# Ledger of designs, part 20: VHH binders against F-box associated domain-containing protein sdz-33 (sdz-33)

Target 1, 300 residues: F-box associated domain-containing protein sdz-33 (sdz-33), of Caenorhabditis elegans (q9u232)
Amino acid sequence: MATVPFPILCLPDFVLQKSLKLMGVVEHLCLSILSKNIKQLIATLKGYPKCFSFKFVPFTSLTVVGERFKHFSFRFDIDESSQNANLRSYTDEGTYITLTVPGFTVKHWIEHVAYVLCRNNSIKLVLWEPNIDEVYEIVKDMRTVEVVIVSSEIQSCHLLKLFPSLRYLGVYKAPISAQILTYNLLHLEVKTKVTLNDILISNCSNFSISGNDVSDKELNFFMRSWIKGSNPRLTKFYIRNSLRVRDPYLETVLFQNIDYIETHKKIYWRTFEISRPDGTKADVMWDPLYNSYFNMTVQH
Key: E = the ipSAE of ESMFold2; O = the ipSAE of OpenDDE; V2 = 0.75 times the mean of E and O plus 0.25 times the DockQ between their complexes.

## First folded at step 9 (VHH)

Design g6 (framework vhh_7b2m_4; at its last look DockQ between E and O 0.01; V2 from the best seeds 0.00; counts 0 for: pae E 14.1 > 2, placed apart)
Fold by ESMFold2, look of step 9:
Structure g6 (fold): chain B 300 residues (1-300), chain A 118 residues (1-118)
Amino acid sequence: as target 1 above (300 residues)
Amino acid sequence: EVQLVESGGGLVQAGGSLRLSCAASGFTFSSYAVGWYRQAPGKQRVVVASIYTGGSTKYSNSVKGRFTISRDNAKNTVYLQMNSLKPEDTAVYYCAAESYWPSEYDYWGQGTQVTVSS
């Protein structure tokens, strides 16, 4: 059922809470538009799923991610002249559910969903070609722990001013800036070209690069620089989804002028250990299951 | 099997037009943003146009006003209409479908060559 029958609203509070907890995200959202009392009940519901991830796609869609990889995507049906919007979703059976509130615009829906579903949880944002100011005004009172920017252009200094305690950042498609590279992030993921110099100036703890092809000569220079003390905060550096084939010259090119110990050699992966003079060690590995041609993890 | 197949590339005179198509199968196309990328000889791959789930579009400054991206969800196809082509538009053009979530794989086509002669 998309709409709650009248009898459920007559239940004692303890039974009502248990009934609501048996319902999914779409049902809670449907109920939340019935009255202000129900909206408040849903917004304060204890025991909501452990984590929500919000994807804001300006002017197009809203995605709510529940536990166990359940995804609930909502699309906006917008009247261009009035900017009034309905929120549409498919059911598991493949039929539409359309939620309508007279006078609601896309912004009203974003604020409503954020209020109802996310007030008691940490959020992750995925922003596709965003208006950063509009998104910030909606989420500024929530605990934002991760932002991913999918944009051909990025306003990096504005982003960092709005989220000064940001821990996780993904930057897809836009050129990566020195301001982001040097920011003290726990996680940075980049899907655009990075150079050796970009890697060397980075100040993040975990640095993931996708869709890039960094040469073994460049990786050799990076590792020699790390041995001499570069990238002091780095815990993990890895390249994913590379088109590079495994290099048969790992000992000759990749580790040229580096003291190392090979710790594992199997058909599918090889693992090496390198060290700084102070005894700090790092594992370097190939992991064909994740299609990694380079993965360096600092031992702590 | 997830597939993105580009077509419509070729040789064209400067000032001419081409329409690229990207046909998708093996996933819910309407749930992804789709982009066209290009890679010129000796340069990195860059986004030229994107179209989102609801149909909104974005363009790089170099193609704005000349290129138009559109989507037909019923055919699982995205188009790139390229007008007023210049020799600097010569590149391999790739179609990609992008997940909104950071941990999911992106899907890429194999690319189609566009060559603009002077």
Scores: ipSAE 0.000, ipTM 0.132, lowest interface PAE 14.1, mean pLDDT 72
Fold by OpenDDE, look of step 9:
Parts: C-alpha cells; sequence; structure tokens
Structure g6 (fold): chain B 300 residues (1-300), chain A 118 residues (1-118)
C-alpha cells in the first residue's frame, strides 16, 4: 500500500475546507507549504481579521496579531552560513514548534506568512529600530496600509516612497517631517513634539498627537484657520495628554474671535460647534476640569 | 495705518505665469501668518496658499505644484508665484495677514484681478 505521506492532500476541497477551519495558524502554515491548492484555500478562508499586525524586531522575530487567533509570536533561527531560517512558533506554555523548509530564508517565511494569513487583508507593520531598506526588500510586494515606527533614525520621506499605499502612520519617537505632515494620510499619530505650523500644514484626515504642549492660543489660531478653509481634508484632530492652560473655564481664550455654539455642557466635558462659511461644521470637545485633551471632529 | 497692497495681477494666457506681490505696512508683519485668497465671480472667497510665521507653507489642492508662496520679512512682502495658470484660476486674489491670538484683527488687501484666457 503506497503510503501517501500526506493523506490530507488527497481530500476533496470541501472536506479540506472544513478541516482547515478547525485548524490553527501553525497548521495552516505547514499545510500551505505542502500544497499550492491548500495554500490558496487557506488564503480564502473566512474568519481572519481584516488587519494583521506584523511586528518586526530586526529580523529576529515576527509577531502576528489578529482577531481570530491569539497573539502568535514567531522567531527566526537563522543559519549564518547559509542564511536559511527556521520559524519557531512559541506557545503560551513557553514551548515552541519549529518549522523547517529547506532553502527558506527569513524573507521567504515572511512572504509565506503574509500570503497565507493576510491575503487581501490590510497589513500593519510595527517597526522597532529597523533597517527600513531591509524591511522594504521583504515587504515591497505587499500592500502595507499601516506603519508604526518606533525609531528616531527613519527618514520619513523615504518611508513614504517605500510604502506608497500607506494610509495610517504612527510616529512614536522620530521627529515628524514636513513630508509626512503634508502627505494625504488617512490617519497620522504622533507622539513627539508638534508645533502649530505642523498642525496647519498637515494634510491627513485624522491627526492625533500626544505628549504635546500646544497652547490654547495656538489651537485658537488653528480653529480660526480651519474656519477660513485651512486643512480641508481634516475630519478629526485629537490632542491627548496635553499640558495646556490650567484654567478650565477660560473658553474665551480657546474660542477668541470664533463664532461658536455650545451644544453640550457636562461636568467632565463640553462640546462646541464651529462652522465654516460654506456650512461645514465641526464639533470641538473640551475638558472643563483638566483641559487635558482637545478633540475636533468635522461633521459630514 | 495698516495697509496691504497687492500687485502683479493681470491678463495671461493659459499655461502662463504670474507673480503676485503684497506689500504690508503699519503692523509687525513677521508676527503674522500671511496668505493669498481668491474669489471667482459668484463663488466664495477661498484660501489658495498660506505661509506661517515659522515659514511653513500650505496650499489648496487645486494649486499644489503650480503655485509657490514665499515671504520676505525684511521687506514686509509676501509673494505668490503662479505657474501653469488655468482658466479656472481666474479670480480676484487677495492678500491677507492673520494674527495669532490674542489679536482680533485680520488684515486684507483690496485684491488684484487675475484673468487667465483660454
Amino acid sequence: as target 1 above (300 residues)
Amino acid sequence: EVQLVESGGGLVQAGGSLRLSCAASGFTFSSYAVGWYRQAPGKQRVVVASIYTGGSTKYSNSVKGRFTISRDNAKNTVYLQMNSLKPEDTAVYYCAAESYWPSEYDYWGQGTQVTVSS
């Protein structure tokens, strides 16, 4: 009896699909290496999250975060002489399973994982002190829509060139550049110093800043500028953990020379409506007790 | 007396170029963001370009890549270099100076006509 080394490969597609739905990520990765058909089937399976997060710790590990499956952490065991790599999947118990494919490099594994788990899905890259050029060589054929950068050495302009489909960007350590600010991102999150000029030149739809000291004067100017047509793409502007003027009741400073309507007055927050001459409106939320945040949402 | 005086407007053919200038007087020019607005017949006045006190610039999408705003604080002047002009760019162009809080005043020029023929 010819021992079919992998009987599962002989199953009809409908049976295979049912079986695959009962399997985990590691099994999917293994089977997808064995058969192109299975690889394609897995890639079309429903239930994977729309967005996967790949955390790159400089080519030593790959972290996949999804909604369907638990957090999976992979590490690479690299042969320095051949540059071949094994993929180690760690369990919650601290054990690991090693996947070995002859000839596979780190790049091969990343591509495989991305294809199998992220086909037609949004990919988020979390980059910790990476060599961006090396990362690019790995992901250049992938549609990357989100990038989080925790490095001061990454050139923002170069980043945009490398990821033309980028829609979401988080900059947590590096200074923000004019090139990034003026780019038409859907979402920009900055955890570094941001100036009024930065805010004014920003062209993202959703702009979130934290750990900033933007003053009420500056915000006033920004709002006035917005009313006059500045930042036409802006839908949301958020300031978190801002050390601004501590007088929570000086709304006159923030709204100086601005026509507004107070729409909500509560103990912990107040909402104001401002309007452009063209009829576009925005809601401005302000904390009357601590003034620790500023939220502006343009109405659609 | 505060004054903003625009110059450089006129008639130009499509694809041509104009350079607008706005000379400011009567206030601390360097402390203001300055910009250019335009108003076409029957339309609202809209911002075209702005340059802030720190030197950062902002452009409307319709003029990006074609217009360049700059300022010379020593001369109290703001410029708008307009290249590759289109008939849609026809409007009265206004220079404006906008103050940071707590100033209550924005200053406007009288405007200069720019006409781009087909």
Scores: ipSAE 0.000, ipTM 0.224, lowest interface PAE 12.3, mean pLDDT 82
ESMFold2 (binder alone), look of step 9: mean pLDDT 84; pTM 0.842

## First folded at step 11 (VHH)

Design m1 (from g2 with Y52T T53S T104I; framework vhh_enristomig; at its last look DockQ between E and O 0.03; V2 from the best seeds 0.00; counts 0 for: pae E 11.5 > 2, SAP .683 > .668, placed apart)
Fold by ESMFold2, look of step 11:
Order: C-alpha cells, then sequence, then structure tokens
Structure m1 (fold): chain B 300 residues (1-300), chain A 122 residues (1-122)
C-alpha cells in the first residue's frame, strides 16, 4: 500500500486515529516515517505486538508477533555508500516494501519500530553468528529478556552480565555451561546435548529439552531426586520432539521406587501424581506419541 | 545430523552463468524456507534470495532479474541459477534453512551450509 486513498493527513487527530486502526503494521510503519504527528498517533494504538525479536545473522531482521497482528518479518539492507540501513518488509500477501530514511542506522530503525509498535522496550535476540559486543552496542538501551543461541559461542558470564533482565534462554547448537544451567531463568530451552547431571543442577523454573535421548531410567532418577528436594524452583519440565516406543514395563522402570497415584490411563497417554515429603505434588504426563512425551508440572 | 552442502561454484567470465546447488539432509526439507547468502572478501555477509516452503520467491535488488532461486523437494535440493555475472558477484555463497519458531512466531535460520566460492574474473 504505497498511498492512502483519502487525504488522511488532513483529518483531526481523533478521526485520523480511527482511520489508522483500519490499517496493518506495514502501513503504520510506512506512514510513521512521513510525519511526527502520525508517528505519535500510531504509537497510541491498541493491539500492540506481544513480542519483539531480533535475529543477528549476515543482516539484522526484526520479527513482530502480536495478539492482534499476524507476524511480520523486517530485514535491514545496508547501503554501503552512505552506511544507511533500509527497512524491508514482507506482508502476508508477499509484497516487498522498502522504507528509507536518510541517516538511519540499524539501531535507529530498531528504536523507531519499537517506539511505534511496542511500549515496554523489551526485546528478544536470536543469535547465529554475530559478535555479542556488537549486538550489545545496538540494543544496550533496551531491556533484553530473551536470548536464543543458535550457532555462536558466547561466554556465559559475559552474556549474563550484558543482559541482567534475561528470563528466557534457548541454547540450540552452542555448548551449555553450568553457569547458565544454575542461573535462575524463567525458561530454559535446549536443543544441544545435555546430561542427567545437567538436568539435576538446573535452577530454571521451566525446562524444555529437545533432541536429547533421556531414558526412562534417567527420568526415574530425576524424579527420585526431585522427591528428595532437587530442582527446588522447577515448575515445568518437558521433553519435546522425541519419538518413544510404548513400553509395557513403564511402571517397572519409570516409577521404580516411587510412590505415585495414576490419575489417567488411556491407549496413548498416562498421567500420574508424585509427592515430596512436605506435601508438594507434581503431575506427570507420559505420552510417547505427543511432541512432549514426558511432562512434569509441579502443583503450586 | 543436519547437512546443507553447497556445490557448483567456480570461476567464470564476466557475463557468464553458473548454477549453484544446495543438497539438504537430516530434516524435512519441504517444511523449510531456504535462502542463499553471499560474503565477498572483506565484506559482511548479505542476503541474496529466499524461497518459502510454499514456493514464493524474493530477491535482493542487486541480483533481481539475473538470479533465479528454485527448489526440488523430491530431491531435497535448493538451486540458484546465476546469469549475467559481474565482478561484484564474486563471493562465497551459502545456503541457509529456517523453521517456524513458535516462541517468536517467525522463521529463524536453523542451519547453514559451508559455502561454495564463485569468482567472476575482472
Amino acid sequence: as target 1 above (300 residues)
Amino acid sequence: EVQLLESGGGEVQPGGSLRLSCAASGFTFSDYAISWYRQAPGKQREWVSTITSGGRTKYAKSVKGRFTISRDNAKNTLYLQMSSLRAEDTAVYYCAAQDYWPLIGSYEYDYWGQGTLVTVKP
């Protein structure tokens, strides 16, 4: 949408705001670079995105996902002659739109998009190959709450010092350290190799593991350790994206030496309840055909 | 055991053509958006082209009209047909794949190839 079919810039602010509510995110960004008044009005609109993330690979991209809006991906092109960043977007219809503001760097665009679309200035980072110090310089004035480490090596103590508001961490192909495991994260998602010992020392509230082969015997040991007080902050533990063959001896191995109450038994899934001596209970779901074939949720 | 293996690079005269291939294994190729990137000596890596799982194609301005991206899901192979090559196209070319990441709600590049060198003679 290159033009507005009505001279929207001539409308009183209330009518202009009503007209803007009928437009999408890409149209809002297009209009927001034309006028400071329009930029301000768009920033007041309801339906702001729930999350705001950056991907640092050969170029920077920004993804916006909201309750009201479909997801949008923004990519930045650097004009080497001027060092200006151009913001590109694909709409849901596959339209390619390029926005240019002379003098804008990637940082300027990130701040502009955040101002127009998001108020809380909180960001999420997805890291493939970037230098973490260069990333920090771009986002240091923003509150980084989530990082996903895909393919880059980042020092654990350096990462945690740079992003003290970190609550969510994903570690995909990079090594995971004890410092990260013991950090009090709200969510830790791993696709990289973890051991039973790594699970036992973890201090996160929600722990999601993908692509790891955690045996029923290892899960039994974990549950016995939890009953004795391990993982005191754990609320949810999931094993995802693993295929298991249904085991006719499930109770013999998985719940060996564990007092439990079976709360549900069907062909495809079973649920159980286990308890600590202090009365704290956890629900355990076992379903070998479900993406999260083992789920443990602590009742609080 | 995910692998992306680029091939088809080499030296070519200005105005010439090359066809790059990226053989994929260890994941469900048809579910991924696949991209080509390139990195010239001493420069930052830049996006060249993307093809979505649904077959929609997009190109960087510098290559639009000269390069064609395509995929063969039966062979798990991505292609980049390059024509009217110029000295500025000299680079290592990489393929990259991304999946939908539910937490963020966007496709993120999960896998990268090793790269194949394309040299356009001065």
Scores: ipSAE 0.000, ipTM 0.167, lowest interface PAE 11.5, mean pLDDT 73
Fold by OpenDDE, look of step 11:
Structure m1 (fold): chain B 300 residues (1-300), chain A 122 residues (1-122)
Amino acid sequence: as target 1 above (300 residues)
Amino acid sequence: EVQLLESGGGEVQPGGSLRLSCAASGFTFSDYAISWYRQAPGKQREWVSTITSGGRTKYAKSVKGRFTISRDNAKNTLYLQMSSLRAEDTAVYYCAAQDYWPLIGSYEYDYWGQGTLVTVKP
């Protein structure tokens, strides 16, 4: 009797389904490669989050993060001559299992992992320092609802063309161009030197600056400008400078010539309310001591 | 390759002291807030302490006054000085690096260490 090399493949679907529920992601990845039927069964399994974030470090690693903080860490071992890749799945204990499929490239693995974990659901894609052209070829076929790109070098027009679902952009350690600032992004994060003019010309809904010193005088000017109607699309403006030691009593500079109401005072932060003439209000959270951040949220 | 490697764990008597270290590599350490977490057997992972890139610190109520978090950016190393240790402090201690994205609303730690075991027993 020819021993079926994979007895599990001969089990009825209802048994397979029960068994699959007891297995981990690595097992699902393996079995889904071996059998189309199992692949389909996995797609019907309940228990996976509906949405995953895929963090892809080009040609190095893939981190999948679920809504409930479950994370899966993968790394790619690429044969440069053939472009075949092995997948290393890391455990919480720091060990890893290597999966080898002849002919599989990084693209194949990413697609496969996406299918197994997300099935046909849309994913949030996070690209870390990508070569845009190279990475695009890998991810262009993925069902992506949101794209986050963190990069030190970005061709803005090219990015928008390639990634219509781009919502979040992070510019790290690079000059920010005026073009980027004018985009209707949901979220723009900049970790480089930013000027007041940059802030004022920004057209994103959420704007975050980290690693830079923005003076209270500059913030004051921004708020005053906002009150006068600048940055009409702004919903949130966040500045963090954790290296800065600020005087907690400099609120007089921050709110000079601004009508404000202090709404909350806690140990680490204070909250203020400012208003436009049209009745639009914003909450300003100011933490000069612990996190050294400024957070302005427009009330809707 | 990003790595966080915890060390310094071991057995200690109640009331004793221990110093943990977390060596970081593969990323710009100085730009990150770094935190200590711990997980006791059969319990969920809990936050212990955080130090910002600027050196500001925060502690869980359970460890406040007993633990001190610090960092050396030149050495890419995070420290946790533990004093007045108690049995309930027994856990695997993890270091984590966090890049804060305001809109993601969740403290997604970008990087986790493998942990170091601290056992407080007579």
Scores: ipSAE 0.017, ipTM 0.253, lowest interface PAE 8.3, mean pLDDT 82
ESMFold2 (binder alone), look of step 11: mean pLDDT 80; pTM 0.809

Design m2 (from g2 with T28I Y52T T53S T104M; framework vhh_enristomig; at its last look DockQ between E and O 0.09; V2 from the best seeds 0.00; counts 0 for: pae O 13.0 > 2, unsure alone 64.9 < 65, grease 30 > 24.2, SAP .692 > .668, placed apart)
Fold by OpenDDE, look of step 11:
Structure m2 (fold): chain B 300 residues (1-300), chain A 122 residues (1-122)
Amino acid sequence: as target 1 above (300 residues)
Amino acid sequence: EVQLLESGGGEVQPGGSLRLSCAASGFIFSDYAISWYRQAPGKQREWVSTITSGGRTKYAKSVKGRFTISRDNAKNTLYLQMSSLRAEDTAVYYCAAQDYWPLMGSYEYDYWGQGTLVTVKP
C-alpha cells in the first residue's frame, strides 16, 4: 500500500473535487505537486479562465492575468548557488505564501503554474526585459498563442525564429534596427528615438511611438507619403510626443498640401479624414495640448 | 500640467460611509484606467480598486461589496463610494492614472495624486 503522506490524498475523487472547488490557487498548486491524480482533477475543475496572459519578468516575477481581471501574482526566490527557486504567491491584500519544492527551478514553477491555471491551453506570453536566450530556455516548451516582448536590449537576430508566435514587440531605450522595423509584426511599440525614415520603413500593422518628439512637419511628410502609398500594411499609427503645442487649433503645418476633412472637433482633440487616390481613408486624431498625441487609423 | 487631486477624506465612525473624489486635469481622462490605492500608517501601499477606460471595475477582496468605484468622464473625476467602513480602512487614499498601452496590453501608472486621509474611529 503506497504510504499516502497526506490524508487528503486518500479521499474519494468526488470528495476531492468538492474540496478542491473550495480551495484557492495556492492550494491547487501545492496539491497538484503532491499527486498526479489531484493534478488531473484540478484540470477538470471549472472556474479558471480559458485564456491567460503570462507576464514574466525574468527570474523575478510572474503575473498571470485572466478574464475579468482575474490575476495571480508570483515572485521567485532563487538560490543562486543551486538555481533552485521558491515561489511566492501573493494575495490581493499583499500577503504571500511561499511554496518550496526541492529541485524546482523558475522553469519548473512557470510550467507548473501554467499547467494548473491554463490546463494545457495556449497562453499569451509577455516577456519583460528578457535576456532572449535565457528566457527562451525557460519558455520554449510552453504552448503560446502570442508572444509579446518588451526589451531595452533587444537583439533582432533569430528573434522570429525563436518566437514564431511573436506578434507584439516593444523596444524601449534601445536603438531600433532596420531589421526589426521590417518585421511583419502586428504591433510594434517604440519608446526610443525614432526618425521619420524609421517610421516610413516600418512594416507593422500597428505602430506606436512613445517618448519621442516627432514634429508636425515630419507627421505631415508621413501622411503625404502614406497618401502616395507608403506603409501599405499600416492600420494604426500612434505617437505620443513629449512636446505640447501651444495652439491646438493650428493644423496648417500638419496638413500642409494634404486634402483633409475635419470630422470632429472637441476641446482636447480634433479628428480629420485623409484619403488615398485609391479611395482608402484614414482618421487622424490630433491632440497637441493635453496628451500630445497623433493617432492615425486606416479605415477598412 | 497633469494633476490628480483627491478629496473627501475625513473622520468617520465604524459602519459609516464616505465618498472620495479624484479630480483629474492635464490629460485625457477618459483614455485612462484609474485606480484607488491606500496606505495605512506603518503599512505598505495597497491596491483598492480600478476602473478601466471602458468602465470595468475590480476590487480588492478586503473592500469588495463595501466600496464602489466610478468615474465621470465629463467631469474628469474618479469616485470611491465607501460603505460599512472599518477601522482597518483607515489610510491615506491615493488615486492613480494608468495609461493603457494597447499594443502591449498593459497599464502603467503614470500619475499619482497626493492622497486624502480617511480615519475610521469610534
Scores: ipSAE 0.027, ipTM 0.424, lowest interface PAE 4.4, mean pLDDT 83
Fold by ESMFold2, look of step 11:
Structure m2 (fold): chain B 300 residues (1-300), chain A 122 residues (1-122)
Amino acid sequence: as target 1 above (300 residues)
Amino acid sequence: EVQLLESGGGEVQPGGSLRLSCAASGFIFSDYAISWYRQAPGKQREWVSTITSGGRTKYAKSVKGRFTISRDNAKNTLYLQMSSLRAEDTAVYYCAAQDYWPLMGSYEYDYWGQGTLVTVKP
């Protein structure tokens, strides 16, 4: 005769899960360092907000940015001799709490936070003001991180040597170099001064510019140049002019000497279509009352 | 140091009115889009209203026609005038400021306030 095994006790987690959903990010991180099972439970919690990005200032702070919770800034307390790091945050009462795991470095914390809050999926590490060599040492072995660099200083030759597959770059203070402009980035975002010539030589696929005074006549020149074959890899061009004046004659100036079709006229925005001789088309969209923007998207 | 400080929250009867303020310091207020968000107990934070640097306003459908967002750039202050208040409007209200980085995660918010509680009694 056979012995019938007894079932193991399955501990119901529903009370714990209800409690966890009432807690904030700091409490979740505190609990996640206590056990592997709690860490895994938090990472699989249904209804848990998705992380949109981490803002990382190397060796200083990590900010979690997500759709469902506040910005949470953490400070690193780093032992310079060992590079071990503690993660420090405010409590709700305005005192600091320190999270400590023996042997954790800054890299371990980034990986741990990404696992717990993003479930190791769809993460974007936004590196704010990095030292490029230090950043490289942190991220070179990270499996599931898309690196976005946002910098006030650009060492363009060195940056591209360390990150030859760099896809995303943001520049907000440094003059932008021809090396960066002509590099085949997927996304380039610029808040520093660019000229019409800088735009025309650019080789990125998606180009976002703000804080510049690109005139409607310069945009007209850009579009005519695009029609003749400039910017062959460009798929999306976005510009937000902080000084662009509302102009009821914008359509006349912007499309001077351009064959175009107005495709949509809606209460809040208008869309136009322009074409290259080879049949490639682009949509041009504007709303002159909203952020003074211009958007051009190449049709596929 | 950047700071957003909400005030004007409190308890109000249904159908009543309340005016929230958000005082800003440490950045050029006129250059930012400023938003109100709210979070009811046990619910996710939801967008309420935005006013752009150029003064354009947008509202969530649940509050349109009852709430008015405005800004006073001379005083670095954002306002939310709330009227015809309902029990569903009970929440902690936050102001948030954003410098738009569309390729880095569109509508990313740089700064948030601490929040002010609005309670509408049944």
Scores: ipSAE 0.014, ipTM 0.242, lowest interface PAE 7.8, mean pLDDT 73
ESMFold2 (binder alone), look of step 11: mean pLDDT 79; pTM 0.800
ESMFold2, look of step 13: ipSAE 0.000; ipTM 0.167
ESMFold2 (binder alone), look of step 13: mean pLDDT 80; pTM 0.803
OpenDDE, look of step 13: ipSAE 0.000; ipTM 0.241
ESMFold2, look of step 14: ipSAE 0.006; ipTM 0.175
ESMFold2 (binder alone), look of step 14: mean pLDDT 79; pTM 0.802
OpenDDE, look of step 14: ipSAE 0.000; ipTM 0.207

Design m3 (from g2 with Y52T T53S T104I S106D Y107S; framework vhh_enristomig; at its last look DockQ between E and O 0.01; V2 from the best seeds 0.00; counts 0 for: pae E 10.3 > 2, placed apart)
Fold by OpenDDE, look of step 11:
Structure m3 (fold): chain B 300 residues (1-300), chain A 122 residues (1-122)
Amino acid sequence: as target 1 above (300 residues)
Amino acid sequence: EVQLLESGGGEVQPGGSLRLSCAASGFTFSDYAISWYRQAPGKQREWVSTITSGGRTKYAKSVKGRFTISRDNAKNTLYLQMSSLRAEDTAVYYCAAQDYWPLIGDSEYDYWGQGTLVTVKP
């Protein structure tokens, strides 16, 4: 009797399906490599999310986060000579299981994980400090809905060309080009020095500034400009982790020549409402002492 | 008719223990992963713990080491043993059933209970 090396592969589909439901993602990853049938069955299983967020540190690690899933952490062990890669799947206890497939590269693993978990649905990519060209070669064949890049070095034109689905961008240390600022991003996060002009020319919906100080005078000017119609796409502008504690009486400067209503006053923060002539309103949350943040949210 | 009925909630002092139960009916309980969720006043519902049909358990970091999830398939019942309870554990606790693991999102569960209130106060 020829010992079938993998008895599970000989099970009827209905039994196999039940068995697969008892298994974890790692098992699915393994079995899907062994059998096309299993791979297809996994694709038909209920519950897999329509999309995942793939956090990719180039050639190092992959973290998969789904709306319906807890995160899965993977690392790549690359043979530099052959460019073959093993996949390490980490457990919550800090241990890991290594998956080895002859001939698999990092790209193969990423694609495989994406296929198994997302069933060829679109994914969100989160890229950390990527070499744009190298990463592009890895992910170019993937179906992407959104791309998030966190980088200290960004080539604006090249980036946007390669990633047309780019909607979120984080810039930590790189200078911000006018091209990036004027792009209709959903979210732009900047952890570098920002000028008032930068803020005013920005065309993103969400604009986040961290690790720098924008003066109250600048913020005042921005708000005044907004009231006059600047930044029409803006839904949220916020500054986090200010470098200084602000003066509690700064509201007089911050709202100079602005009609506003104080809507909330708490120990640690205050909320104000400002309005455009067209009736559009925004909430301005201000915490000068503890969190030292400014948050402006346009009401919809 | 599918039903999930939570019980065992009540008031307890900090550091105390409480055991919640979820009685299931109307479906093949043993085939489902079962989870606990909780919702504190003014907060979003959060995942607490899951036990798969195969008996694998997962816990939120906030409850790991203090809570124990278990199931009795013969009784179609899910349990949550809570120990070292804290004020921040105050919430309505819900049980939820799903046909497939490793889903944790609350929007992906097939069935939900009505919840049982746990109040941790001095």
Scores: ipSAE 0.009, ipTM 0.308, lowest interface PAE 9.0, mean pLDDT 82
Fold by ESMFold2, look of step 11:
Structure m3 (fold): chain B 300 residues (1-300), chain A 122 residues (1-122)
Amino acid sequence: as target 1 above (300 residues)
Amino acid sequence: EVQLLESGGGEVQPGGSLRLSCAASGFTFSDYAISWYRQAPGKQREWVSTITSGGRTKYAKSVKGRFTISRDNAKNTLYLQMSSLRAEDTAVYYCAAQDYWPLIGDSEYDYWGQGTLVTVKP
């Protein structure tokens, strides 16, 4: 393709800012590698939302996710001998664009994209059977706040030491460890086997479990334990179960020996309130038709 | 429709070799990391090996040096060359695809095959 002049470089600041707000992620990145002035302006652009998350899949892809950039992804092309990397993405017209900066590695791209498109150095990692030390060397200057790890095993102590700013952790496949369960997380998401004991020892504020079938008797025990003071940091607990036939005695089993008030009754969900002796209350909600979920939210 | 079809399983004596294949269709195979998993009777599913879209390979320590994963993107096929087989390798072997490139909206990121049985006689 013939080179195209970049007339934006000659515009007054307010016109330049309005022009940049009409452009997409690819255009911003293309311009940002051509001019330090434009790089800085895009990075500080007011009234143009930055990403809510900056998702990194090591040595594979980089995704910007945010209000105006719902989902836009790049694939890394890496020269293994030099570790130099290019970013590749497809255009709306079915062709692709490759962004090349001499000497840029994956780490250089992470830092550049974060600077241009994100307001902070916070990142989300999606890891598949990772070499965690290798990943750390790339992202150590970033604030890793979310990790989703798909692995047959994890070194829980090592993971938590490397990412001390971690607030959100998803564990898929690997057995969940006590080190992770007791860690002070804002959010813990698990798609692996958990036991009632694992739930009771957890120290996260929001606990989401899927791919498990926790029994109604176990949920009853959990709620009775919570009423007695277990899980003092917990604010939200969610379980997605497999679909089951409706049990007309489900309410009786679930709330056995629990004082509760039904607060809402619909065909697809019912809501109840339970209380601790100190007056702390929680809303409990389930799907009475298919038993597909259980939700408990502590009131404030 | 996404399809993963494993083949090449069978019975083998200890120390023997087998080559498993996984034929893929219904997605852009070259964009995915593809893995082998196995599940012995009465045990949890265990990761065996992964090959990324860029060709990097990883192995579980129990199989490193004995198994080799490879892919043929022109044939949309994943392979697992198994050698020096032991009784502990007896399992149903599954291939699985993970989308490292988010081309799939809110759908499940994992695709699994039906499995192929490998039996190593004691």
Scores: ipSAE 0.000, ipTM 0.289, lowest interface PAE 10.3, mean pLDDT 77
ESMFold2 (binder alone), look of step 11: mean pLDDT 79; pTM 0.798

